# Ledger of designs, part 9: VH-VL binders against Nucleolar MIF4G domain-containing protein 1 (NOM1)

Target 1, 198 residues: Nucleolar MIF4G domain-containing protein 1 (NOM1), of Homo sapiens (Human) (q5c9z4r362to559)
Amino acid sequence: KKHVKGLLNRLSEPNMASISGQLEELYMAHSRKDMNDTLTSALMGACVTASAMPSRLMMEHVLLVSILHHTVGIEVGAHFLEAVVRKFDAIYKYGSEGKECDNLFTVIAHLYNFHVVQSLLIFDILKKLIGTFTEKDIELILLMLKNVGFSLRKDDALSLKELITEAQTKASGAGSEFQDQTRIRFMLETMLALKNND

## First folded at step 18 (VH-VL; from z4 with light chain S52R)

Design e1
Fold by ESMFold2, look of step 18:
Structure e1 (fold): chain C 198 residues (1-198), chain A 119 residues (1-119), chain B 106 residues (1-106)
Amino acid sequence: as target 1 above (198 residues)
Amino acid sequence: QVQLVQSGAEVKKPGSSVKVSCKASGGTFDTYAMHWVRQAPGQGLEWIGRIIPIFDIANYNQKFKGRATITADKSTSTAYMELSSLRSEDTAVYYCARDRLYGNTFDIWGQGTLVTVSS
Amino acid sequence: QIQLTQSPSSLSASVGDRVTITCSASQSIHYMYWYQQKPGKAPKAWIYYASRLESGVPSRFSGSGSGTDYTLTISSLQPEDFATYYCQQYYRYPLTFGGGTKVEIK
């Protein structure tokens, strides 16, 4: 456990190959269950904070997960993903002051960018947020589109078009219910720019 | 180790409904996707739909969207698939199957539930 | 929806033969997945990410391909390889399987 935390504390882009290699060796020397539990716990502690995590640091941690997912085995990504989605659900439903929700959502975005999860999950989540259409949901939609919008278009332009249509319909029925309609307009503008290849 | 245990075989009349259960034992239930796949006698595999219980998200093959309902009960770690307006072409073995990444192979399958639709 | 066309639909081969099964997608996809199914049993995950073997799968199995064209190969067929093999895409809804390839031992 302490060895894994030490490796994560030293993690940076220049030493990514060395750190991942050492973790691969630990996976060879220890049970998969123990390694998955230890790695996930350490990553959650590093990435899920009340403050906004620096974007580069979070990206490096999620990239490490992707490397191990592809070199060691998919159970690495699956174990981490389980913890991420469970914590995200808890924080989304019960709230938390600070940036834990945003951090977890950004982790999911990076898991997609680094090929641990596929676009179908991202579209499913976005459609769910559009369906509930709260102010918090709008901000989460914008956060996700900021991180993966162009990638989603490249992967599945049709699903993106359908998502935009659903968002436009929902917004037309709820536009005046918000204290500040600016975020709804920005969401729609962002989506239309993605649709039109801007 | 995780296992998926399905309810027993059913014989149904055309026009009725069937509800097949799939209970997960060992470990987590709600953070994995649970899929339903059927196989008619002597035929291939056909995806019906999936549920992600933690997000309460279900997706269906459009072929079944008007007739299939997939639900989950997190307290009993059990997924359900209900198929209504049954017809003879619905005679098949119905499988539940787990997917941990929402986009990979189904790594654990239930034993299958034979549903026979005949008058 | 994405159609997967497997070829051949069935084959008979001798122990020791090299067996090749193809799966063609109606459009480009990211990864192909493969399952083995024995008669009367549920399918088993066999190959993921087009080329990686699931745990417990013998090394005589291999997968390859990208885009629309994918292959499962058995380098030296064994009696226990009698089964039907299905390809599957998980790129877009609805998820689809190939029609299957039944491998029989002569």
Scores: ipSAE 0.818, ipTM 0.901, lowest interface PAE 1.0, mean pLDDT 89
Fold by ESMFold2, look of step 19:
Structure e1 (fold): chain C 198 residues (1-198), chain A 119 residues (1-119), chain B 106 residues (1-106)
Amino acid sequence: as target 1 above (198 residues)
Amino acid sequence: QVQLVQSGAEVKKPGSSVKVSCKASGGTFDTYAMHWVRQAPGQGLEWIGRIIPIFDIANYNQKFKGRATITADKSTSTAYMELSSLRSEDTAVYYCARDRLYGNTFDIWGQGTLVTVSS
Amino acid sequence: QIQLTQSPSSLSASVGDRVTITCSASQSIHYMYWYQQKPGKAPKAWIYYASRLESGVPSRFSGSGSGTDYTLTISSLQPEDFATYYCQQYYRYPLTFGGGTKVEIK
């Protein structure tokens, strides 16, 4: 366990190959279940904090998951994804004051960026958030679009267009009930920029 | 070891409905996607839809829009597929199948449930 | 909807033969997935990410392809390989399968 945490603490883009190689060796030397539990626990501890995680550091941790997912086995990505979605659901429902929810959502965004999950999951989640359309949901939509908006457009421009239409319809019905209409307007402007390839 | 156990075979009249259950044991239920796939006698596989129980998100093949309903009960680790307005061409084996990554192979399948719709 | 066209729909082969099954997608996709199904049984996951073998799948099986054209190959057919093989895409809703290729004894 402590060796895995040490490797993660030193993780950076320049040493990614060395760190992933050492983790692959640990996977060969230990039970896969023990390694998956240990790695996932360490990654959750590193990525899910009350403070916002630096974007480059978050990306490097999720890239490591993607590398091991492809070199060791898809069980690595599946085990990590299970922990991420379970924790996200719990924190989203409880209403955390820290950045844990945002960090977890950004992890999901990078799992898509690094080909552990596909665009269908991202669209499903975004459609759900548009349907509930709370102030927190709008912030999460913006966070996702910031991280993967252009990738979604490249992958499925038609689904993105449909999503924007649904958001516009929902925003029209929600006008006076929000404290700050500027966030709704900013969300719609961000979506329109993505649609127009801006 | 994870196992998916489905409800037993059913014989139905045209115009009625059927509800097939799929109980997961020995592993995680709510964070994985559960798919429903059917296979008519002598024919190929046809995707009906999926549910992601933790998010309560269901998606359907448009062919079954308005007739198929997929639900999950997290407390019993059981997924359900209901197909209404049954007709003879709905005679098939109905499978549930698990997907851990929301975009990979279905790695565990139920044993199948034969639904026979006879005039 | 992404249509998957498998060829051939059936074939007869002898033990020891090399067998090739093709799957053509109506548009480019990221990965093809393959399943093996024996009569009276549920399908089994066989090949993922176009070319990776599921655990327990014999090394005589291989997968290849990209974009729209994918293949499954059995280098030396064995008695336990007589089954129907399906390709599948998971890139867009609705998820779709190929029509299947039934591999029979000669």
Scores: ipSAE 0.813, ipTM 0.900, lowest interface PAE 1.0, mean pLDDT 89
Fold by OpenDDE, look of step 19:
Structure e1 (fold): chain C 198 residues (1-198), chain A 119 residues (1-119), chain B 106 residues (1-106)
Amino acid sequence: as target 1 above (198 residues)
Amino acid sequence: QVQLVQSGAEVKKPGSSVKVSCKASGGTFDTYAMHWVRQAPGQGLEWIGRIIPIFDIANYNQKFKGRATITADKSTSTAYMELSSLRSEDTAVYYCARDRLYGNTFDIWGQGTLVTVSS
Amino acid sequence: QIQLTQSPSSLSASVGDRVTITCSASQSIHYMYWYQQKPGKAPKAWIYYASRLESGVPSRFSGSGSGTDYTLTISSLQPEDFATYYCQQYYRYPLTFGGGTKVEIK
């Protein structure tokens, strides 16, 4: 556990190969279950913080997961994703005092970016958020689009179009529920820009 | 070891409804997508839909035109598939199957539930 | 929906034979998945990410392909390999399977 944490603390792009290699060796030396638990715990500790995690650092951590996912086995990514999704759901439903929700959601975004999860999951989540359509939902939608919008457009333009239509419909009926509609407009503009490949 | 255990065989009349259950044991349930797939006698596999219990997100094959309803009870780790307005063509073995990573292989399958629709 | 066309629908082969099954998608997909099913049993995950073998799958099996065309190959058919194989896509809803390829004893 201490060793894994140490490796993550030194994680950077230049040493990604070295660190991933060392982790792979640990997976060979220990049970998959124990390593998955240890690695996931360490990653959750690193990525899920009260403050917004630096973007580059977040990407590096999730990239490491992706590497191990593709080299060691898909159980690595699956185990981490499970923890992320569970924590995200809890925080999303019951709230948090910091940026944990945003960090977790960003992790999901990058899991897609690095091919651990497919676009279908992202679209499904976004549709869910559009369905509930709260201020927090709009923030999360914008966060996701910021991180993976172009990738989604490239991967599934049709689903993006449908998503936009749903968002527009919700927006048109939500005028009285929002004190400030600026964020809604910005969200729609962002979506349309992505759709149009602007 | 994770196992999916489905409810027993059903015999139904046309126009009725059937609800098949799939209980997961030995592992997580709510964070993994549960799919429903059916197979008519001597035929191939057909995807009905899936649910992500933790998010309560369900997606369906539009072929079923709203006749299929997939639900999940996280407290009992059980997924359900209800098919209404049954037809003879709905006679099939129905499988539940767990999805890895919300977009990967169906790694664990139930034993299947035979649903026979006959007058 | 994305249609998956498997070829052949059935084949007869002998133990030791090289067997090749193809699956063609109506549009480009990211990955193809394969399942093995024996009579009276549920399908079993066999190949994921087009070319990765599931745990317990013998090395005589292999998968390849990209875009619209994918292949499952058995280098030397063994008695336990006689089954029906299905390809499957998880790229777009609705998820779809190929029509299956039944590998029978010659």
Scores: ipSAE 0.924, ipTM 0.955, lowest interface PAE 0.5, mean pLDDT 95
Fold by OpenDDE, look of step 18:
Structure e1 (fold): chain C 198 residues (1-198), chain A 119 residues (1-119), chain B 106 residues (1-106)
Amino acid sequence: as target 1 above (198 residues)
Amino acid sequence: QVQLVQSGAEVKKPGSSVKVSCKASGGTFDTYAMHWVRQAPGQGLEWIGRIIPIFDIANYNQKFKGRATITADKSTSTAYMELSSLRSEDTAVYYCARDRLYGNTFDIWGQGTLVTVSS
Amino acid sequence: QIQLTQSPSSLSASVGDRVTITCSASQSIHYMYWYQQKPGKAPKAWIYYASRLESGVPSRFSGSGSGTDYTLTISSLQPEDFATYYCQQYYRYPLTFGGGTKVEIK
């Protein structure tokens, strides 16, 4: 556990190959279950913080997961993803004063960016958020679009178009429920900009 | 070890409904994606839909035109597939199958449930 | 929907034979998945990410391909390999399977 944590603490782009290699060696030396538990725990500790995690650092951590996912096995990414969505669901439902929810959601975004998950999951989540359509949902939608909007457009323009239609429909009926319509307008504008640009 | 155990065979009349269950054991059910796939006698595989219980997100093959309803009970680690307005063409073995990445291989399958629709 | 066309639908082969199954998608996809199914049994995950073997799958199996064309190959057919193989895509809804390829003993 200490070794894994130490490796993550030194994680950077230049040493990504070295660190991933060392982790792979640990996977060979230990049970995959134990390593998955240890790695996931360490990653969750690093990524799920009360403050917003630096963007580059977050990307590096998720990239590491992706590398191990593709080299060691899909159980690596699956185990981490399960922890992420479990924590996200809990925080999303019960709320938090910090940026834990945003960090977790960003992790999901980058799991897509680095090909651990496919666009279908992202669209499904976004549709779910549009369905509930709260201020927090709009915030999260914007966060996701910020991180993967262009990728989604390239990957599935049709689904993006459908998503926009759903968002527009929700927005049209939500006028009385929001004190400030600015974020809704910004969300729609962002979506439309993505749709109209490759 | 993780297993999916499905409910027993069903014999139904046309126009009726059937609800098949799939209970997961040996793992954490709520974070899985559970798919439903059917196979008519001597035929190939057909995807019906799936649910992500933790998010309560369900997706369906539009071929079923709203006849299929997929639900999950996290407290019992059980997924359900209900198919209404049954017709003879719905006669098939119905499988539940797990997906851990919400977009990858179905790594664990139930044993299948034969649903026979006949007058 | 994305149609997956497998070829051949069936083939007869002998133990030791090289067997090749193809799966063609109606549009480009990121990954193809393969399953093995024996009579009266549920399908088993066999190949993921087009070329990665599931745990327990013998090394005589291999997968390849990209874009629209994918292939499952058995370098030397063994008695336990007689089964039906399905390709599957998880790129777009609805998820779809190929029609299957039944590998029978000659």
Scores: ipSAE 0.925, ipTM 0.956, lowest interface PAE 0.5, mean pLDDT 95

